# Ledger of designs, part 29: VHH binders against Transcription initiation factor IIB (tfb)

Target 1, 335 residues: Transcription initiation factor IIB (tfb), of Methanocaldococcus jannaschii (q58192)
Amino acid sequence: SVDYNEPIIIKENGEIKVVKIGELIDKIIENSENIRREGILEIAKCKGIEVIAFNSNYKFKFMPVSEVSRHPVSEMFEIVVEGNKKVRVTRSHSVFTIRDNEVVPIRVDELKVGDILVLAKELPNIEEDIEIDKKFSKILGYIIAEGYYDDKKIVLSYDYNEKEFINETIDYFKSLNSDITIYSKDLNIQIEVKNKKIINLLKKLRVKNKRIPSIIFKSPYEIKKSFIDGIFNGKDAKVFVSKELAEDVIFLLLQIKENATINKKSINDIEVYEVRRITNIYTNRKLEKLINSDFIFLKIKEINKVEPTSGYAYDLTVPNAENFVAGFGGFVLHN
Short names: E, the ipSAE of ESMFold2; O, the ipSAE of OpenDDE; V2, 0.75 times the mean of E and O plus 0.25 times the DockQ between their complexes.

## First folded at step 15 (VHH; framework vhh_gefurulimab)

Design s05 (from n03 with G54Y T58Y; at its last look DockQ between E and O 0.72; V2 from the best seeds 0.00; counts 0 for: pae E 12.5 > 2)
Fold by OpenDDE, look of step 15:
Structure s05 (fold): chain B 335 residues (1-335), chain A 119 residues (1-119)
Amino acid sequence: as target 1 above (335 residues)
Amino acid sequence: EVQLVESGGGLVKPGGSLRLSCAASGFTFSEYAAAWFRQAPGKEREFVSAIDRYGSIYYADSVKGRFTISRDNAKNSLYLQMNSLRAEDTAVYYCAAKEYYWEDTYDYWGQGTLVTVSS
């Protein structure tokens, strides 16, 4: 079982989104008419939810969830691997390692620092035709990361040194005959844009501040790429104040076959997450199947006993796979 | 080599008209905002008019309604039509270009052309 706050990518009613597993399962259980209890375990059947799981060929696919469960718990273990990816799981839960050149489950209480865990190298990349172009996608990325919008205006904040991107942004909105006001203060540039058409588009796409909209997860590769470029402002690293946004970004990167390291930092007493894009994937390639797998193999750096976030541990049942991807960085977890 | 060359300056009577031209070379002029500045004797250089790459136009209050800025991207040229000229319009007029709209400083400057308004 996993902790409440563990992120999981799901497909629900055709939409792809990242959610907290606890939030998801609590909602399902609370709204279920048929809850089964086995001891301390609460089990509910669910329909219409898919998660990512690997098959016998070590490839990831969206697979349907048949049941969800939760049970009270008093302790959890945080596993930190290379790249500072981490997941919180119960003592008896199983993750995946490599033994005899095969991916096999291993209990958390059997893990040691230095052991290899299996994580996602890439995730299923769903691509549908959407109504946004590359330029907008990039700008949208930046809006999500550094800006906000309301019914009247879009506001974007830049560092004075981001000249190229500032200019690109201005050009984009000017090309659309937008009303633009630029403010300069203390090496910061703020652009306010009034464009009803674009604002309406943002609303239509259900764009939320500091979260990746679901439409991007289903967009063509070039749109995803452009969006990522916008979020990172063309750089290899970006600092996020929002953990949720960082989580979204990690999953999106995996969809475009990019990986990242995560560093938690404190800046001015504010907790932040630095996500650094990496092209070199650390892998132990022994067999062709492993080489061609959707997996990366990372060593455990730390195993820490921690308190549960909600007092509950959560689990999913994925028929025919008995695994699912969750955690900060795309851990493969046993069912 | 980047170059801005002003022309069209000269002597004109009050109430008269003059058209200045600026020819740009060595860079993609169409991608730049362009502007006219002027400097009168003993005074600081002042903004006169600007036009961005999308055609947005700005004027100083002192010239509004009398001067008209325009550009021809095909000819890499900037123009300033000056009507109803006054003695106080006497100055060296400079053409300038900047890449970034939000910056106050211009990247390129011409050598200037003298406009003298006198009876």
Scores: ipSAE 0.064, ipTM 0.538, lowest interface PAE 2.5, mean pLDDT 90
Fold by ESMFold2, look of step 15:
Structure s05 (fold): chain B 335 residues (1-335), chain A 119 residues (1-119)
Amino acid sequence: as target 1 above (335 residues)
Amino acid sequence: EVQLVESGGGLVKPGGSLRLSCAASGFTFSEYAAAWFRQAPGKEREFVSAIDRYGSIYYADSVKGRFTISRDNAKNSLYLQMNSLRAEDTAVYYCAAKEYYWEDTYDYWGQGTLVTVSS
């Protein structure tokens, strides 16, 4: 079972998004007509939701969830692996390790520092034809990460030395017949854009939520890549104030066959998350099935006893697969 | 070797017309904003007209309606059609180019071509 706040990427009603597993499951249980109880465990049937799980070929796919469950708990364990990826799970929950070149479950209470865990190296890249193009997706990424808008304008800010990105931004909005005002002060360039059609599109995509829109998770690789380039503004690292946005970005990076390290920091007493992209990921395995798998194998750095966020732990059932991907960094969890 | 070379200047009577040309070489002209400036004797250089990389056109108020700027990216050339010329238009006309049109400064300048408007 996993903690309330653990991120999980889901497909629901044709939309792909990252949600908190506890929020999802609480909502399903509270809206269910029939709750089955097995001791302290509350169980509800689930329809129309898919999660990411691996198959016998060690490949991740979206797979249907048949049931969700929750139960009260008084303790959780936070497992931190290489790259500072982390997940909070119950002591009796199983994660995956590797033994004799086979991916097998192991209970959390049997883990020790130095043990190898199985995490996601890459996630399914769903590619639908979409109306947004490469240029807009890059601008959208920048707006979500750094920009803002109101009913009348979009505001984008750049360092003076980012000349190519500044030119791309201006060229793009000029090609759409936008009204552009440029302010320059102290090596900073601020671009104000008035374009009602674009502002309405940003509202439709719920850009104020500062989350990756579903259309991006479902977009072609080139669109995802351009969006990520916009988020990172051409750099290999980005500091996020929003943990949820950082989690979204991690899952999107996995869709484009990149990975990341995470560094939690305090800047002016504000908790932030530095995500650093990793584009050249090696495997330390020799067996072809493992080399070609969607898995990365990372050592445990820490195991810490922690309190549950909500007083509950959460699970879901994926028939025949009996696993799912969740957690900050894409852990593979047995169920 | 970056070069901007103006031509087409000369002596013309008031009310007459001239067409200036600027040949660009040594850089990707189509990626640049291009402009005409002029400098009369004893005066500071002043803006006349500009055309950005997307074809958006700008004119100083003093020449609007009389001058027409254009560009031919295939020939790496910038043009200024000057009609209804006045004595006040007498100046050395300079071709200029900049890559980042949001910047205030121009990167490259020509040597200039003299336009004299007199009876």
Scores: ipSAE 0.000, ipTM 0.338, lowest interface PAE 12.5, mean pLDDT 88
ESMFold2 (binder alone), look of step 15: mean pLDDT 83; pTM 0.845

Design s06 (at its last look DockQ between E and O 0.02; V2 from the best seeds 0.00; counts 0 for: pae O 16.0 > 2, placed apart)
Fold by ESMFold2, look of step 15:
Structure s06 (fold): chain B 335 residues (1-335), chain A 121 residues (1-121)
Amino acid sequence: as target 1 above (335 residues)
Amino acid sequence: EVQLVESGGGLVKPGGSLRLSCAASGFTFSRYAAAWFRQAPGKEREFVSAIDRYGSITYADSVKGRFTISRDNAKNSLYLQMNSLRAEDTAVYYCAAKQYYWSYTEDYDYWGQGTLVTVSS
């Protein structure tokens, strides 16, 4: 079972988003007409929700969830692997490892530092037709990462050295007949944009939540890539104050076949998350099936006892697959 | 080689009009902000007017309402229509261009040689 705050990417009513597994399951159980109980376990039927699980070809797909469950717990274990990816799970929960060239479940209480775990190398790249283009998606990424808007204006702040990005932003908004005001002081450039139509679009996309909109998770590769370039402002690393946004970014990177390392820091008493993009990551593939798989194999760096977030642990049933992807970095969990 | 060449300067009486032109070559003028500056004898060079690559115009307070800046990207040209001229407008007028979109008064990359405007009886 998995801790309340662990991120999981889902598809619900045609929308793709990253949610906290505990929040999702608590809501389903509390709204369920019939709850089945097996000892301390509360179980509810689930319809209309898909999660990512691997199939017999070791490929990840969105797959339907049939049931959700929760049970009280007094302890959790945080597993940290290479790249500082992490997940909080119960001692009796199974994750996946490699034994004899096969991907097999292994209980958390059987794990040791140095053991190999199976994580996601990439996730399904769902591509639907959308009505936003590369230029808007790049600016949208920057707004979500660093921007501000209200009912009257959009405010974007840049370092002076970001000259080409600044020009692209101005060109885009002027092509939309926007009123633009530029302020400069030393090495900081501030662009204020007045465009009611764009502000209404940002509200519709819920940009103030500082989360990746569903339309991006469903977009073509080039749109996803452009959005990510906007988030990172053309750099290979980005510091996030929001853990939830960092989690969203990790899942989006996996959709475009990229990976990242994570570094949690405290800067001026503020907890932040540095996400650094990498093109190559550790892999040990000996079998052709594993070479073509969506898996990456990472060593455990730490196993630490931690307190549960909600007093409950959570799980999902994915018929026939018996697994799902969750956690900060895309862990494969047995259900 | 980048060139900005001003023309149209000369002698005019107070209250008169004059039209300055600046021909640009050696770079993609349409991607640049363009401006007029002037320098009177014994004074520092001062900003007159600018027009950015998107058509947004700025004037110095001293010329607002009397001068009109315009550009023709097809002809790679910048213009300054100067009306209601005063003796204080006497100066060498310079054409300037910059690519990056910040400050209208600073950081111009290219400058012309200037054209003299003299306003006197």
Scores: ipSAE 0.000, ipTM 0.243, lowest interface PAE 14.4, mean pLDDT 86
Fold by OpenDDE, look of step 15:
Structure s06 (fold): chain B 335 residues (1-335), chain A 121 residues (1-121)
Amino acid sequence: as target 1 above (335 residues)
Amino acid sequence: EVQLVESGGGLVKPGGSLRLSCAASGFTFSRYAAAWFRQAPGKEREFVSAIDRYGSITYADSVKGRFTISRDNAKNSLYLQMNSLRAEDTAVYYCAAKQYYWSYTEDYDYWGQGTLVTVSS
């Protein structure tokens, strides 16, 4: 079982989104008319939800969830691996390691620092035709990362040295006949844009501040890439104040076959997450199947006992796979 | 404990001036955008002005040219200089704080209790 706050990518009603596993399962259980109880375990049947799981060929696919469950718990274990990816799981829960050149489950209480865990190298990349172009996608990425919008304005903040992107942004909105106001103070430039059409589009797309909208997760590769370029402003590293946005970005990167390291930092007494895009894949490959797998193999750096976030541990059943991807960085977990 | 405390409200004649202050405590004010809202009797609360952490400013159309918002991060304070006051400016004025950017909507993280401004002959 996993902690309440563990992120999981799901497909529901054709939409792809990243959610907290606790929120998802609590909602399902609380709205269920028929809850099965097995001791302290609460179980509900689930329909219409898919998660990412690997098959016998070590490839990831969206697979349906049949049941969800939760039970009271008093302790969790946080596992941190290379790249500072991490997941919180119960003592008896199983993750995956390599033994005899095969991927096998291992209980958390059997783990030690230095052991190798299996994580996602890449995730399924669903591509649908959507009504956004590369230019908008890039701008949207930047809005989500460094901007804000409401019913009246879009606001974007820049460093004075980001001249190229500033100009790109201005040109884009000018081309749309937008009302643009530019503020400059010290080393910061702020652009305010009034464009009802674009604002309405953002609303229509259900764009939330500091979250990747669902439509991007199912957009063509070029649109996803452009969006990521916007998020990172063409750089290899970006600092996020929102943990949720960092989580979203990591999953999206995996969809376009990119990986990242994560560093939690404090800047001006604010907790932030630095996500650094990496072109070098951390892999330990012995066999062709492992080489061609959708896995990366990372060493455990630390294992910490922690308190559960909600007092409950959560699990889901994926028939025919018995695994799913979740956690901060794309851990493969046994169901 | 997070607290925003408004002051400076009172009775003023039309055409007069008033300066409101808001004192923030319990959080790092310099990280927040700050705004003024107002609510007249029998009306909905409306946006007046906002200033972000970098000093960028916006005003409602109804107060442009008459009101000036400013902040002092060293004093954890927000100010609203109101000039050329009109009867329609009569309202309870609220100070609010929001992380990163301002909003025209009431989705702010912290609110004060308000200070009454009455413009009457």
Scores: ipSAE 0.000, ipTM 0.248, lowest interface PAE 16.0, mean pLDDT 88
ESMFold2 (binder alone), look of step 15: mean pLDDT 87; pTM 0.887

## First folded at step 16 (VHH; framework vhh_gefurulimab)

Design t01 (from s01 with A33V A34M I57T; at its last look DockQ between E and O 0.68; V2 from the best seeds 0.00; counts 0 for: pae E 7.2 > 2)
Fold by OpenDDE, look of step 16:
Structure t01 (fold): chain B 335 residues (1-335), chain A 119 residues (1-119)
Amino acid sequence: as target 1 above (335 residues)
Amino acid sequence: EVQLVESGGGLVKPGGSLRLSCAASGFTFSRYVMAWFRQAPGKEREFVSAIDRYGSTTYADSVKGRFTISRDNAKNSLYLQMNSLRAEDTAVYYCAAKQYYWEDTYDYWGQGTLVTVSS
């Protein structure tokens, strides 16, 4: 079972999004009319939700969830692998390792520091025809990373040193005949945009502040890439105040076949997450099938006993796969 | 070499009109915010008007409604139509360019053209 806060990418009614597994399952169970209880385990049937799972060919695809469950728990284990990717799981839960040139499940209580775990190298890409262009996608990345919007305005904040990006943003909105106001204070530039059309577009696309909108996850490669460029402002690393946004970014990177490391830091007593894009392959491929797999193989750096976030552990059933991808960085987990 | 060359200055009677031009070279004109400044004898340089690359304009209160700034990117030219001129408009008028919208300082300056409004 998995901790409440573990992120999972889902497809619900055609919409792809990253959610906390605990939020998802709690919602399902609490709204279910038919809860089955097996001891301390609460089980609910699930329809219309798909998760990412690997098949016998070691390829990832979206697969339907048939059931979700939760049970009380008093302890979790946090597994930290290379790149500081992390997942919290119960002692008896299984992750995946390599034995005898095959990907096999292994219980968390059997794990040791230095063991190799199987994670996602890349995630399935679902592309839809979306009415957004590369320029807008990039600007949207800026908005998500350094801005916010409401019914009246879009606000973007930049460091004074980001002159080119600031200009790019201004040019974009000016080209659309937007009403913009620029504020300069110290080394910070703030751009305020009043454009009803753009705001309506953001709403139409279901853009949420400090989250990657679902539309981006299902957009063409070039749109995703442009969005990422906007998020990182052409840099290889970006600091996020929102853990959720950092998680979204990591998943999106995986969709475009890019990997990243993440570091938790404290800046001015604020918890932040630095995501660094990596160009180097961390994969240790032993066999041809593994070489052609959608997997990346990373060593365990730490195993820590921790308290559960909500007091519950969560699980989901993926028929015919018996696995799913979840966790901070795309862990492959046994169901 | 970057050059801004103003022209069109001269002597005009109060209530008269004058059109200033600024020819730009040596930089990508279409990417810059262009502006007019003026300096009267014994006074500090003051902002007159600006126009961004998309045609948005700003004016000093003292010239609002009387002056019109415009640009032709194809000709790398900036213009200032001055109507209803007053004695207090007498000054050397300077063309200026800045790359960034939010900056207060301009990157390039012309040598200026003298406008004299006198009866």
Scores: ipSAE 0.105, ipTM 0.548, lowest interface PAE 2.5, mean pLDDT 89
Fold by ESMFold2, look of step 16:
Structure t01 (fold): chain B 335 residues (1-335), chain A 119 residues (1-119)
Amino acid sequence: as target 1 above (335 residues)
Amino acid sequence: EVQLVESGGGLVKPGGSLRLSCAASGFTFSRYVMAWFRQAPGKEREFVSAIDRYGSTTYADSVKGRFTISRDNAKNSLYLQMNSLRAEDTAVYYCAAKQYYWEDTYDYWGQGTLVTVSS
């Protein structure tokens, strides 16, 4: 079972999004008319939700969830692996390791520092036709990462040295007949854009939530890539104030076959997350099935006892797979 | 090598017309904001008109309604149609180019073409 706050990418009613597993499961249980109880375990049937799980070919797919469950817990364990990816799980929960060239489950209480865990190297790249082109997707990523809007205007701020991107942004909005005002002070450029059609689109996409819109998770590779380039402003690292946005970005990077390291920092007593992209993934494995898998194999750096967020631990049933992907960095969890 | 070469200057009577041209080479003309400046004897160089890469134009108050800036991206050429000329329009006219919308300075300048308006 996993902690309340652990991120999980789901498909629900045609939408792809990252949610907190505890929030998802609590809502399903609270809205269920028939709760089955097995000791301390509360179980509810689940329809219309898919999660990411691996198949017998070691490839990830969206797969249906049949049941969700929760139970009271007094302790959790935080597992930190290479790249500072992390997940909080119960003592008896199983994760996956590699043994004799085979991916096998292992209980958390049997793990030690230095052991190898199986994580996601890449996730399914769902590609649907969408109304968003590459130019807008890049600007949308920048708006989510750095901008804001209200009912009247969009405001974007840039470092003066970002000259080509600033021109590209101005060109784009001029092509849409937008009213543009440019302010320059010291080494900062601020652009105010008035365009009711674009503002309405941002509201439809719920951009104020500062989360990756579902349409991006379902977009063609080139759109996803352009959006990510906007988030990172063409750089290899980005600092996020929102943990939730950083989690979204990690999952999206996996869809475009990139990976990242995470560095948690405190700046002016504000917790922030530096995400650094990496694109060349090396695996120290000889077996063809493992080399061609969707897995990356990472060493455990830390195992720490921590307090549960909600007093409950949460789990999903994926009938044919008995696994799912969750956690900050894409851990493979048993059951 | 970037070149901006002005032509079309000359002597004209008050109320007359002239058309200036600027031939550009050595850069991607369609990606630049283009402008005309002028410098009268004993005076500082002053802005006359600009046209951005989407055709949006700006004019100094002193020339509004009399001058028309235009560009032909296929010929890499900038133009200034000057009508209803006055003695105070006498100046050396310079073609200029800049890459970035918000910058006040221009990257490239021509050698200038003399316009003389006299009776």
Scores: ipSAE 0.014, ipTM 0.504, lowest interface PAE 7.2, mean pLDDT 88
ESMFold2 (binder alone), look of step 16: mean pLDDT 92; pTM 0.929

Design t02 (from s01 with I57T Y101F; at its last look DockQ between E and O 0.78; V2 from the best seeds 0.00; counts 0 for: pae E 14.2 > 2)
Fold by OpenDDE, look of step 16:
Structure t02 (fold): chain B 335 residues (1-335), chain A 119 residues (1-119)
Amino acid sequence: as target 1 above (335 residues)
Amino acid sequence: EVQLVESGGGLVKPGGSLRLSCAASGFTFSRYAAAWFRQAPGKEREFVSAIDRYGSTTYADSVKGRFTISRDNAKNSLYLQMNSLRAEDTAVYYCAAKQYFWEDTYDYWGQGTLVTVSS
């Protein structure tokens, strides 16, 4: 079972989004009319939700969830692998390793530092034709990363050194005949934009502050890439105050076949997450099938006993796969 | 080579009109804000008017209502229409361009064109 805060990418009614597994399952169970109890385990049937799982060919695809469950728990184990990707799971839960040139499940209580775990190298990329252009996508990325919007205005903050992007942003909104006010203070440039059409568009797209909207996850590759460029402002690393946003970004990167490392830092006494895009693939390429798989093979750096975030541990049933991807960095977990 | 070349200066009577032109070359003029400055004999160079890359204009108080700045990006040109000229407007007029609006300094300057307002 998995800790409450572990992120999971789901497809619900055609919408792709990243959610906390505990939030998802609690909602399902609490709204279910028919809960099955097996001892301490609460089980509810689930319809209309898909998660990412791998098949016998070591390829990821969206697969339907048939049931969700939760049970009381008093302890969790945090597994940290190379790149500082992390997941919290129960003692008896299984992750995946390589033995005899095959991907096999292994219980958490059998794990040792230095063992190799299987994580996602690439996630399924669903592309739909959406009415978002590359320019908007990039701006949207920046809005989500460093901006804010409400019913009246969009606010974007820039470093003084981000001159090209500042101009790009201004050009974009000016091209839309937006009301723009620019403030300069010290080494910071702030742009305030009043554009009802764009604000309405953001609302329509269900854009939330500090979260990647679901539409981006199902957008074409070029739109995703442009969005990422906006998020990172053309750089290889970005610092996020929001862990959730960092998680969203990691999943999105995996959809465009990019990997990243995650580092927790403290800046001015604020906890932040640095996501660094990497070009190097950390793979054990012993076998062709493994090489051609959607997997990345990373060594365990740390295993820590931790307290559960909530009083419960959570699980999914994925028929015909018996696995799903979840965790901070795309862990493959046994169901 | 980057160049700004002013033209249109000359002798004019008080109350008269004159149109200055500035031709830009060697850089993408449309990506720059542009401005006119002037320097009278024995005085410091002073701001006259500016136009950003989007067409927004600003004017010194001394020329408001009399001068009009405009640009033609297709021709890489900046203009200053000067009406109701006064003796006090006598100066060498310079065109300038800057890439970033928040910068105080201009990147490029012309050689200047002399405007003399005299009866």
Scores: ipSAE 0.019, ipTM 0.305, lowest interface PAE 6.7, mean pLDDT 88
Fold by ESMFold2, look of step 16:
Order: sequence, then C-alpha cells, then structure tokens
Structure t02 (fold): chain B 335 residues (1-335), chain A 119 residues (1-119)
Amino acid sequence: as target 1 above (335 residues)
Amino acid sequence: EVQLVESGGGLVKPGGSLRLSCAASGFTFSRYAAAWFRQAPGKEREFVSAIDRYGSTTYADSVKGRFTISRDNAKNSLYLQMNSLRAEDTAVYYCAAKQYFWEDTYDYWGQGTLVTVSS
C-alpha cells in the first residue's frame, strides 16, 4: 500500500493525467454504493480507470483497474534510490527487485540499503491526433513554467541573456497578430501579449493550475519534446516550486525516453525541486529480455520511517498483471 | 567577413532628393533590425531612421515626412529615400544592424556615404 500523496499516471474517460493515489481512491470509495470490508480494508470496485503496469514481456502498458482499497496505517517507509527518486510505502508492501535474471516481488521489510529495485526506464508513448503544433506546445511549456495570464494579457519573463528564445516568442505571437509590449529592467525582459484567442485557449487547458494538460500526455513525440523544451528553456535542469509539476514532468520525460535526477533544495527559504534531465539511459544487464525491457535497475540509498500523510495507505488491483507504476520517479509496485 | 556598404551619397541642391542603399553580406540580414544614422562635421552621430525585421519603421522628428526607410531581404539591402533635402541634412550617413531589439548598441556598422546639401 502507498501513501496518499504518491503520484500515479492514469487514463480516465480518454484523458491522461497525474493524480494523487489517495485522492483518487478516497473519491472512488466515498462515491461507491457497495463497499466491501475485509478486516481493516475498505474495498470498492473500479471501472473506467487504467494505470501503467508491466506485462510478461517486461513492457509497460495502460491496463484496467478492477478494485481500489485503503486501510488505516500508523507508519510508512520512504525508499530513496539513485537519482533521488522516492516512494512512500507500507512495511509489508512489495516492490520489485531482480533475482536470477527475473523480476520478482520483495517486501519492504526485506530491503536493505544497496539493494536493487526495478523502476520505469520509459512509459507508453500514447500518440493521438491533436490540433496543437510544435510552436504552440513550446510556448505552452514556457507559460506553464514561467508565465502568468489574466483576462486581458499573457506575461512572460526572461533572463536578458535568453536572446534566441525571446526572439522566437516574439516572432510567434507577431505571426498571430498579437499586441506586444516589451519591458526591460535589471537583466530581465518582460513580454506582455494581448491575444484573446490564445488567452481563451489557455483557460480551456486550465493553464493556471500549473499542471501538464492531458492533451500533452496524449500528443505525438515531437509535441511532447517541444513542450519539454519550453519547460526547460533549452537547459538540462529546471527548478520547480510545485512538486506536482515536477512529478508531471518526470512522467512526461519517461514518455519521451528520457529520465531525470531530483534534488530538493531551499532557495530564499522556499522549498523547490531541481529536475535534471538524463537522455543517455543504459543498463548493465546482459539478458536480451532485460536489455529490451522498459525497466531501469537502481540501488537503494535510504530507507526511512515516516508518518502517513492521511492516516491511510492505498492500493489498487490490476488483474493478471498484479503491479502498477507510481511514486516520484516511476516505481514499480506489487498489488 | 561581415560587411555593410553604403552607396548613393553625393552633392545635391536644397529641396532635392537622394536614395541611399546599404548592401549587407556575411550575416543573415533578414534576422536583423536595420537603421540609418548620420554624423555632421563636429557633431555626435545621431539616429535617422530604423526598420525592424518585421517591417515596422521609426523616424527621428527632424526627418519625419521627408525620409522613407525600406528593406529588401531578398537583395540583402536597406534603403533610405531622402526627399526635400535641407542644408542641415549634410552628413556622413551610416548603415547599422542589430539582431536583438532590446540592445542599445548596433552590432554592425558601415563606413558611411557622404551627403552634401548645398548650392
């Protein structure tokens, strides 16, 4: 079972989004007419939701969830692996390790620092036809990362030295007949854009939530890549104030066959998350099935006892697969 | 080598006209804002007119309505049509280009062409 705040990427009603597993499961249970109880477990049937799970070929796919459950808990264990990827799970919960070239479950209470865990190397790259092009997707990424808008204008701020990106932004909005005003002060460039059609589109995409829109998670590779380039502004690392946005970005990076390291920092007394992209991913495994798998094998750095976020731990059932991907960095969890 | 080469200067009577040209080479002219400056003997170089990479123009008050700046990106050329010339327009005229609109300094300068307005 996993902690309330653990991120999980789901498909529901044709939309792909990252949610907190506890929020998802609490909603399902509290809206269910038929809750089954097995001791301290509350269990509800689930329809119309898919999560990411691996199959017998060690490939990730979206797979249906049949049931969700929760139970009271007094403690959790935070497992931190290489790259500072982390997940909070119960003592008796199983994660996956590799033994004799087979991916097998192992309980959290059997783990030691230095043990190998199975995580996601890449996730399914869902590609649907969408009406958002590369140029807009790049600007959208920058607006989500650095921008602001209201009913009248979009405001984008740049470091003075980001000259090529500034020109690209101006060129784009000029091509859309936008009113543009530019301010310069103290090595900062501020661009104000008035364009009613673009502002209405940003509202429909709920850009003020500062989350990756579902349309991006469902987009072709080139659109995803362009959006990520907008988020990172051509750099290999980005600092996020929002943990949820950082989590979204990690899942999107996995869809484009990239990965990341995570560093939690304090900047001006504000807790932030530095995400650093990794584009060269390899395994030191020799078996062809493992080399061709969607898995990466990472060593445990820390196992720490922590308190549960909500007083509950959460789980879900994926029939026949008996696993799912969740956590900051894409852990494979047994169910 | 980056070059901006002005031509079209000469001697002209008050009220006359001249057309200045600036040929650009060695860089992607269409990505640059371009401008004309002038410098009279003993005076500081002063702004005359500019045209951005999108075709929008600005003019110094002293030349507004008399001078017209234009560009031809296919020919890598900048032009200044000078009408109703006055003795005070006498100066060396310089072509200049910059890539980034927020910079106060132009990246490239020509060597200048002399315009003399006198009887």
Scores: ipSAE 0.000, ipTM 0.270, lowest interface PAE 14.2, mean pLDDT 88
ESMFold2 (binder alone), look of step 16: mean pLDDT 89; pTM 0.902

